# VH-VL binders against Pseudouridylate synthase PUS7L (pus7l): the designs that were tried, part 34

Target 1, 228 residues: Pseudouridylate synthase PUS7L (pus7l), of Danio rerio (Zebrafish) (Brachydanio rerio) (q1l8i0r370to597)
Amino acid sequence: GFVNYYGPQRFGSGSCVQADQVGLALLKENMEASVKLFFTPEDDDDLQNKAKRHFLHTGNAKESLVLMPAYKARERLMLRALHRYGSGQEGCTRGWLSLPHSMRVFYLHSYCSRVWNQAAKYRLQKLGFKPVQGDLVWAEPVKGLKDATEELSAPQIHVVTSDEEKNEVFSLDQVILPMPGNSVKYPENLLGQWYQDRLAQDGLESCRFRVTPLKLNVPGCYRPLLAK
Below, E stands for the ipSAE of ESMFold2; O stands for the ipSAE of OpenDDE; V2 stands for 0.75 times the mean of E and O plus 0.25 times the DockQ between their complexes.

## First folded at step 23 (VH-VL; framework fv_socazolimab)

Design j5 (from w1 with heavy chain A58P; at its last look DockQ between E and O 0.64; V2 from the best seeds 0.00; counts 0 for: pae E 2.3 > 2)
Fold by ESMFold2, look of step 23:
Structure j5 (fold): chain C 228 residues (1-228), chain A 120 residues (1-120), chain B 109 residues (1-109)
Amino acid sequence: as target 1 above (228 residues)
Amino acid sequence: EVQLVESGAEVKKPGSSVKVSCKASGFTFSDYVISWVRQAPGQGLEWMGYIIPIYGTPYYAQKFQGRVTITADESTSTAYMELSSLRSEDTAVYYCARGDYWTDYYFDYWGQGTTVTVSS
Amino acid sequence: QSALTQPASVSGSLGQSVTISCTGTSSDVGGYDYVSWYQQHPGKAPNLMIYDVSNRPGVSNRFSGSKSGNTASLTISGLQAEDEADYYCSSYTSSDTLVFGGGTKLTVL
């Protein structure tokens, strides 16, 4: 296998798009910064990028809306909200609510995917190429009688024990890493400490992974370290 | 090329459950939203909800909250919709659908539809 | 009940134009530019004709979308026999849901 990094398209539509930084601003509920990052232009002189540059340089949502091509519905609704409600926290929040729910989630995921990639790199550099104590793997479902009314349970997370490391019970292709969120377990080793420190560096040490003004909850998920 | 293939028709009794599968191909399954829409005989279209496969996170229409379960299996690129406590009014064609990258509100790719008939 | 109001039927002659309306509220059609139109022939899945009010996904430019206030419109020009079908509008809503119109049967005379 090879490392299961999230690809670059996950972070936006080009080298100058800052989707993960938009996500970070949203997690911190800095709506003004998030909107400025959302309008980051590409190095191109087409109409949409001219409109984005105008907004960033002037702060004038109405003038920017006049410049924004009609087919850019999301950008236009954002600018319309800024014009109607102002470009402060309230106007920016209304702007985000004009985007589809899945797209608001996309930006949060973009940030979390960046952290996952960095965690994978750190894990291999510091903990090596076999499972160690504290790593996460999928737990085998408990074998037992299934009642007619019992739903099949989703797999649970198991933390590799010191005995399991020593006895080489698991292989590296079974190791999973969390994408940050409010419903994931973190590894119980140096990688777990790394996650805590990494999130703290961005000011997220007490983050609930909820953005209530935008009706967003980020439970997180698990991704295998190695691709098949 | 993009394709969504659904499981075959089902005949169910009232009070039972049905689970429809939707096998995706021709795109990176985890990077798109999979939505479910149904259509009762002679009726219009009704949105049921969607799933974000990379997160395994579903989002449901309020009408179906508590009766619908939408899941995804990334290893097989397959989404599932399970509807419980079936009633005769649940007789419909059930579609899975996909839009552009991370789009949950318009669908240019549809499954062929799965007919579910609820009868005694 | 449908959340968006469409006429039950419309008709037009070959080569003419027809317009199908889709009326909602300020919480959906009026408040968002996320309006889509679908064509559906009997026994087939819906086919996307218009999204984001007026964008075409590689379909004929005979199909045009527009919006004014709380009403979106699909205009089909140069009517052809194969345009005879059911047409549905949809809109995103302020509750982060998607709603469809009740459908319009287009008859080509």
Scores: ipSAE 0.494, ipTM 0.771, lowest interface PAE 2.3, mean pLDDT 87
Fold by OpenDDE, look of step 23:
Structure j5 (fold): chain C 228 residues (1-228), chain A 120 residues (1-120), chain B 109 residues (1-109)
Amino acid sequence: as target 1 above (228 residues)
Amino acid sequence: EVQLVESGAEVKKPGSSVKVSCKASGFTFSDYVISWVRQAPGQGLEWMGYIIPIYGTPYYAQKFQGRVTITADESTSTAYMELSSLRSEDTAVYYCARGDYWTDYYFDYWGQGTTVTVSS
Amino acid sequence: QSALTQPASVSGSLGQSVTISCTGTSSDVGGYDYVSWYQQHPGKAPNLMIYDVSNRPGVSNRFSGSKSGNTASLTISGLQAEDEADYYCSSYTSSDTLVFGGGTKLTVL
């Protein structure tokens, strides 16, 4: 099978928009940095990029707004908010709040998806092409418990044991990786440590994956390592 | 062809829960957002919340917070809406609708609707 | 959450033009261009007619959207019998809520 990477569409449109970096800044609640990243210009010399460059260079939201073309609705909303509320922490917060919730959470997911992709790569490079001790898999529904209340109980996560590794009980197709969030379990092997280290590297060792001022919450999820 | 097919009509008692399903076809389920909107008899439309299926992350309108649960199963391309503690006022047609991942403020495709009747 | 305000009903003759208004506050229609319009026939699901104030997703050019101040408008030109339906406006609000108008019943005479 193929590695089940999140697609590039999850990381924003265009080569210059680092949606994952915006997400990281938001997770750190660095609103000013996030807004600056939001206005990262492309290499093109079009009106929108001129407006972005102007904002980054001058910090003048009003002038930048005048330059920003009408079809750039999101950027205009942001600039309008910044003009009204300032370009400080609070103003930037309000800028983000001027955008739809789904657009805000996109950036957080972008970051988390990036980390997942990196995790997948690391998993395969360092731990090989077979399930190993500490990997996560979906727990098989115990066939016999008829009475289990149809409550679609969230599939239980099982940690692969040393015996299961030795006996090759699972296949790589059954291995799942967590997308970072506040409600996920991490592998109990080198990959788990990698997640910790990776998040720490980004200053998120204590991150709750909640950005309260923006009403954003990322519980995380599990994704199969390999696509079917 | 893009289709959203919802589950059948439900009759429920007050205090009970209802779970409506919405099966998507004709598009990549994971690339879009699914919203739920209800419409009481003779009334307008009311947005309840949305889910991003690829991440399983829901967002709810404040009015329904704590009482509604929206879930999605990517393997079956199906979204679910569960409403608990049903009241007579919850009698409505419940719609699932597709929104763009980036612009989940309008819906280009709708399910046929599921009638939920809450009566003693 | 203040609902968007629409007239309860409008009427027009075949071939004429009608306009349906949708009035909000500065926190919704007035502050954002996230205005959409839906057409709903009896017993049917809503159909998207207009998004982002004026964009038509493959809909007839007889339908057009505009906004002035806190009021968005849907104009239907060259009225046809099939246009008889309920029309709803929607907007995203600063409270991170999608709101709908109360709906307008269009009668074609």
Scores: ipSAE 0.781, ipTM 0.891, lowest interface PAE 0.7, mean pLDDT 91
ESMFold2 (binder alone), look of step 23: mean pLDDT 91; pTM 0.920

Design j6 (from w1 with light chain T97E; at its last look DockQ between E and O 0.48; V2 from the best seeds 0.00; counts 0 for: pae E 4.9 > 2)
Fold by OpenDDE, look of step 23:
Structure j6 (fold): chain C 228 residues (1-228), chain A 120 residues (1-120), chain B 109 residues (1-109)
Amino acid sequence: as target 1 above (228 residues)
Amino acid sequence: EVQLVESGAEVKKPGSSVKVSCKASGFTFSDYVISWVRQAPGQGLEWMGYIIPIYGTAYYAQKFQGRVTITADESTSTAYMELSSLRSEDTAVYYCARGDYWTDYYFDYWGQGTTVTVSS
Amino acid sequence: QSALTQPASVSGSLGQSVTISCTGTSSDVGGYDYVSWYQQHPGKAPNLMIYDVSNRPGVSNRFSGSKSGNTASLTISGLQAEDEADYYCSSYTSSDELVFGGGTKLTVL
């Protein structure tokens, strides 16, 4: 099978905007940095990029707004907010709040998806092409418990044991990796440590994956390592 | 062709739960978000919440918080809406609708609707 | 949740133009350009007619959207019999919720 990577569309639509970096800044609640990243210009010499460059260079939201084309609705909303409320932490917060919730959370997911992709790569490079101790798999529904209230109980996560590794009980196709969030379990092997280290590297060792001022919450999820 | 096909009509008693399904076809399910909107008889449209299927994360209107659960199965390209503690006021047509991942503030495709009747 | 306000009903003759208004607060229609319009025929699901105040997703050029202050407007020119339907405006609010207007019944005379 192929590695089940998140697609590039999750990290930005070809825009020079590093959506994952915006997400990281938001997770750190560095609103000013996030806004600056939001206005990362492309190499093109069109009006929108001129406006972005002007903002980054001058910090003048008003002038940048005048330059920003009408079809760039989101950027205009952001600039309008910055003009009204300032370009400080609070102003930038309000800028983000002027955008739809789905757009805000997109950036957080972008970052988390990036980390997942990196994790997948690391998993295969360092731990090989077989399930190993500490990997996560979906727990098989115990066939016999008829009465389990159809409560769609969140599939239970099982940690692969040393015996299961030795006996090759699972296949790589059954291995799942967490996308970072506040409600996921991490592998109990080198990959788990990698997640910790990776998040720490980004200053997110204590991150709850909640950005309260923006009403954002990322619980995380599990994704199969390999695509079917 | 983009299609959203919802499950059949439901008749429920007060206090019970209902789960409506919405099967998507004709597009990449994981590239979009699915919203649920209901419409009581003779009334307007009411947004309930949305899910981002690829992440399994749902967001709800405050009014329905704690009572509605939206889920999605990427393998079957199906979204679900479960509403618990049903009341007579929950009698409505329930629609699933497709929204753009970036702009989930409008819906370009809708399911046919599922009528849910809550009666004693 | 401040509901968007629409007239309950509007009417127009064939070939004429009608305008449906949608009034919100500064935190809704007034503050954002996330106004959408939907057409709904009896017993049918809504159809997206306009998004982002004035964009048409492949619908007839007879439908146009505009906004002034806190009021968004849907204009239907050259009224046809098939235009008889309920029309709903929608907007994204500062509370991160989507709200709909009460709907306007358009009668074509």
Scores: ipSAE 0.751, ipTM 0.883, lowest interface PAE 0.7, mean pLDDT 91
Fold by ESMFold2, look of step 23:
Structure j6 (fold): chain C 228 residues (1-228), chain A 120 residues (1-120), chain B 109 residues (1-109)
Amino acid sequence: as target 1 above (228 residues)
Amino acid sequence: EVQLVESGAEVKKPGSSVKVSCKASGFTFSDYVISWVRQAPGQGLEWMGYIIPIYGTAYYAQKFQGRVTITADESTSTAYMELSSLRSEDTAVYYCARGDYWTDYYFDYWGQGTTVTVSS
Amino acid sequence: QSALTQPASVSGSLGQSVTISCTGTSSDVGGYDYVSWYQQHPGKAPNLMIYDVSNRPGVSNRFSGSKSGNTASLTISGLQAEDEADYYCSSYTSSDELVFGGGTKLTVL
């Protein structure tokens, strides 16, 4: 099977798109940096890219808005807010809030999806092509829980044991990896340490995966290592 | 190929609850927004809320705060809308609809609609 | 949530053009380019005709959208019998909600 990498849908299109870096800036609540990254131009000389370069060079949202083509609705909304409220931290926060919630959260997911892809690559390079101790898999629901609820049969995360590795209880297509967030369990092996180190490289060692000024929360999720 | 198939019509008494399902096929479920929109007889469309399945959390119109719950089951590609404390004014056709997560707030595919009738 | 105002009905003859208006405020139609239009035939689900004010999702170019100030417009040229339906506009709002207009019944004479 194929490695189940997140594809271009999570990162945008184009050669210079930096959606994951916008997400990182937002997670650090550096709103000014996030907006500058949002306006990263392509290596083309069309009107939208001229407007983006003008903004990055001058900081002048009014002039950049005049240059921005009408069909670039999201960019124009951001520039309108920056013109109205300034280009500082408060103005950039207002700029993000002028966009729909799903568009704001896209960038956080882009960063977390990038980390997932890197984790999948690292996992295969360092831990091989069989489930190992500390890997995560979906488990059978626990029968007879005291709090009988409609969620009794919901999947739970199980950590592969040393004995289960030795006895080859699971196959690689059952291995799942977390997308970073505030509500996921990390593998209990070298990959788990890798996640910690990778987030620390970006200054996220104590990150709560919340951006309260933008009403954003990233719980995380689990994704199978292998695609169908 | 893209389809949203809703559960069947329901007749409910005031004060009860209804849960409508919306089974998705023909697209990657977690890459889209699923919204719920209702339409009372002879009236217009009314947005109720949406869920982004990868988040697992929903967002609700103020009018429905406290009465509606929207959920998603990624493993079955199914969204659910539950409306509680039903009143006669809740008699309507309930639609689920898909929106593109990375573009705009609009709905390019709609379910067939589920008629919910609230009467004593 | 704010109501978007549409005329209750409009009429046009085969082959003519009609325009349907959708008026909001600076907190919705005027403030955002997230205006869409839906066509709904009796007993059927709505069908997306226009998004982002003026973009067509593979529908006939007889349908066009525009916006000026707080008012969006849907223009249908070369009217055909199949165009007889209800038409709804929608807009994103500053309260992070989506709102619909009241709908316009188009009658083709």
Scores: ipSAE 0.157, ipTM 0.656, lowest interface PAE 4.9, mean pLDDT 86
ESMFold2 (binder alone), look of step 23: mean pLDDT 92; pTM 0.938

## First folded at step 25 (VH-VL; framework fv_socazolimab)

Design i1 (from j2 with heavy chain I52F; at its last look DockQ between E and O 0.38; V2 from the best seeds 0.00; counts 0 for: pae E 7.4 > 2)
Fold by ESMFold2, look of step 25:
Structure i1 (fold): chain C 228 residues (1-228), chain A 120 residues (1-120), chain B 109 residues (1-109)
Amino acid sequence: as target 1 above (228 residues)
Amino acid sequence: EVQLVESGAEVKKPGSSVKVSCKASGFTFSDYVISWVRQAPGQGLEWMGYIFPIYGTAYYAQKFQGRVTITADESTSTAYMELSSLRSEDTAVYYCARGDYMTDYYFDYWGQGTTVTVSS
Amino acid sequence: QSALTQPASVSGSLGQSVTISCTGTSSDVGGYDYVSWYQQHPGKAPNLMIYDVSNRPGVSNRFSGSKSGNTASLTISGLQAEDEADYYCSSYTSSDTLVFGGGTKLTVL
């Protein structure tokens, strides 16, 4: 297998790097920065990028909307809201709320995926090529309920013990890493500390992974370190 | 050609679970959202939830929260919906449907539907 | 959680126009321009006819959509026999969910 990095997919025609920066701005509730990043142009001279440059240069949402191609529905919805409500914090918040939930969460997931990729790299560099104490694995591939009144929607997470490391109970292909969120367990080793420090570097040390003004919640999930 | 192919019909007992698969082809799976919609006999359409396959993040209608699990396997371009604690009211046709990663509110391609029958 | 309100049935003669209504609240149809319409023939999966209130995904221009206040409308002009089907509206909601209407059976006389 190989390391299960997120990417290399592009999300639409925009910049993957800027998508994660939009996500970071949203997690920090800096709505003005998030919208400015949302309109980051590419090195193309087509109409959509001309419209984005016009907006960033002038702040004039109405003029930018005139330039924005009709098929760019999401950009046009944002510009319409900015024209109606202004380009300040409130106007940008209303602009995001005019877009569907999936578009708003996409950017948060882009940020979390960047962190996951960095976690995978760090894990291999610092903890080696075998499972260690504190790594996470699925407890078992269980897909059902034990009791009709008690619901179990997903397998539980197991933390690798020192005995299990010593006895080589698991292989590296069973190791999973969390996508940051408010409902995930972090590894109980150096990688766990790394996640905490990494989020703190971006000012997210106390982040709840919720953006209440935008009605967003990011519970997180788990991904295998190695692809099948 | 864009295609969503669902797994075959299921007959289940009350209290059990069902897992329906949705195999995608003809498009880049990671660029789209996969939604699940059901239709009871003689009834209308009911949205259950959707997943971002690239991130594996699922979102659920409140009615199904805690009973439904939506997952995706990017390597096989397959989405799954598992419904637990089945009862006769869950007898329905279950559809998967595609929206692009920016749309979770309309779906341009649908699977053929999977009939799930829950025996009383 | 809840369905949008549609009439249970409508009918029209070949060549006529009919309009199917879809009534919600300010928290869905009235608050967003994310209304879609689907056509469903018996035993078949739904087909997308209208999205974003009025946009067609490559379907006949005999199908048009509109919205006023909390009510969206699908208008089918020049009725043809194959238009006989069930029609469902859907809308995004302020709870970040999607809801469908109860469906309207169109009978072509």
Scores: ipSAE 0.025, ipTM 0.562, lowest interface PAE 7.4, mean pLDDT 85
Fold by OpenDDE, look of step 25:
Structure i1 (fold): chain C 228 residues (1-228), chain A 120 residues (1-120), chain B 109 residues (1-109)
Amino acid sequence: as target 1 above (228 residues)
Amino acid sequence: EVQLVESGAEVKKPGSSVKVSCKASGFTFSDYVISWVRQAPGQGLEWMGYIFPIYGTAYYAQKFQGRVTITADESTSTAYMELSSLRSEDTAVYYCARGDYMTDYYFDYWGQGTTVTVSS
Amino acid sequence: QSALTQPASVSGSLGQSVTISCTGTSSDVGGYDYVSWYQQHPGKAPNLMIYDVSNRPGVSNRFSGSKSGNTASLTISGLQAEDEADYYCSSYTSSDTLVFGGGTKLTVL
C-alpha cells in the first residue's frame, strides 16, 4: 500500500502559506506571531499581497484593510479586529476570535497533520516495513462479545509485543500512527521517542493541545500508516 | 452528483437513544465538514454540531453538549448522529448537511432528513 | 441562544419584488458577515440561496442579499410561483454557534 499522508486538500481549499507555522504559534499562544504569520505574503505582487506586506511593514491595520481586496474575507475580518482592538496579544486574540471556529481549528490541524506526515516517513525509514515491538494497532474485537448489544466500544489501541513481532501476528497495513493531540497514545518504540523529540524541538513538550483563549481543543486521532 | 442519504424514520420512547446515519457520495468525504441540523414540526432550524471526518473530531452546540455524539466512518463515507435521553421535544426532522472544511457556518448540500418521533 | 428575528410572513404579486429582513445583534449579524439564506419548500430539505451576505452559489440572479447594521436582507425580484416557500436566515455568532431565524413564509399572489 501507499503511505496514507495528509494531502494538501486536507488543509483547506486555499494554499495557506505556512498554515502549520500559524498552528504552531497558536499552540504556543503566541498570538502576535500567529497573526504575522497569517499575513505572510506570497511572491506575487497582487493587491492582497501588497496589503499583507503593508501590514507587516507598518503594523497599520486600518491602512492594510483599505488595500485588502473584498474577496479576502478572512484577512479583512482579521484586520478589522486588529484595527478595533489593537495588534497586541489581546488584539490578536480578538482577531482570531473574529474567525469561525473551523477556521481556527484548521491551523492547528495543519500543524498536527504535518507532524503525522513526518512521523510516517520516519517510521518506514527507521523501523522498516514490518510491524515491530511498540507499534500501535487496532485491537480486534474479541469474537465472544459479538452478542452484547453493548455500544461497539471504540476500537482499543493495542501495542505490538515482542512475541507478536517475532510471530508476525500483524501486518504493516494494521499499523496506526497518532496525530498529535491531548488524547492519543504514542508508540512505545523509536517512533514514540521521535514524537517526543519532534514536539520538544517546537517547544511543545508540555503542550496540552488546547488554546483556551480561542476555545480550541485538539484531542488528536489515529490514522493507518498505509492506505488501503 | 453530490448526495447525502439519511437513514429511515425512527420512533422512540422517552429516555431512549436514537442514531441517525448519513451516507455521502459524489465527493471526497474527508475534505468537508458534516453538520447536523434539526427542525421540529412547524418550527425553525436548529444547529446541533459538526464533525471533521478526517480527524473524527466533533464540536457541539452548547444546548446538546453531553447528549449528542457525532461520529464519522471514512471507509463508508458515513456520518452518524446519536442523541440520548430523548424527550418529546426532540421530535423533529434531523438533517445532515455538508459544509466547507473552513466554513462550517453554511451548508450547500443537505440530506433528505430523518423523522424522529419521541412518544410514550 | 436567541434566534434571529424574521417576519412571520411576506407576500407579493407575480413579477414584483419582495424583501425579507433578518435582524440580529452585534454578536451575530451585526458583528459578522457570516449570513446565509435558505429556501425550504414543504416537506423538503433547505436549499442554500445566499452565503456570506450576498454570494450566490449558482442560484438565480433574482435572489440577492445585503446587510446594514444588525439587519440582513434577502430580496427576491421578479417573483415567480415557485418562489413560494419558507425562507430562513442564519448567522454565525461570537459564541461559535450557528443560529437561524424563525423563518418567513412567502406567499405569491
Scores: ipSAE 0.730, ipTM 0.876, lowest interface PAE 0.8, mean pLDDT 91
ESMFold2 (binder alone), look of step 25: mean pLDDT 90; pTM 0.907

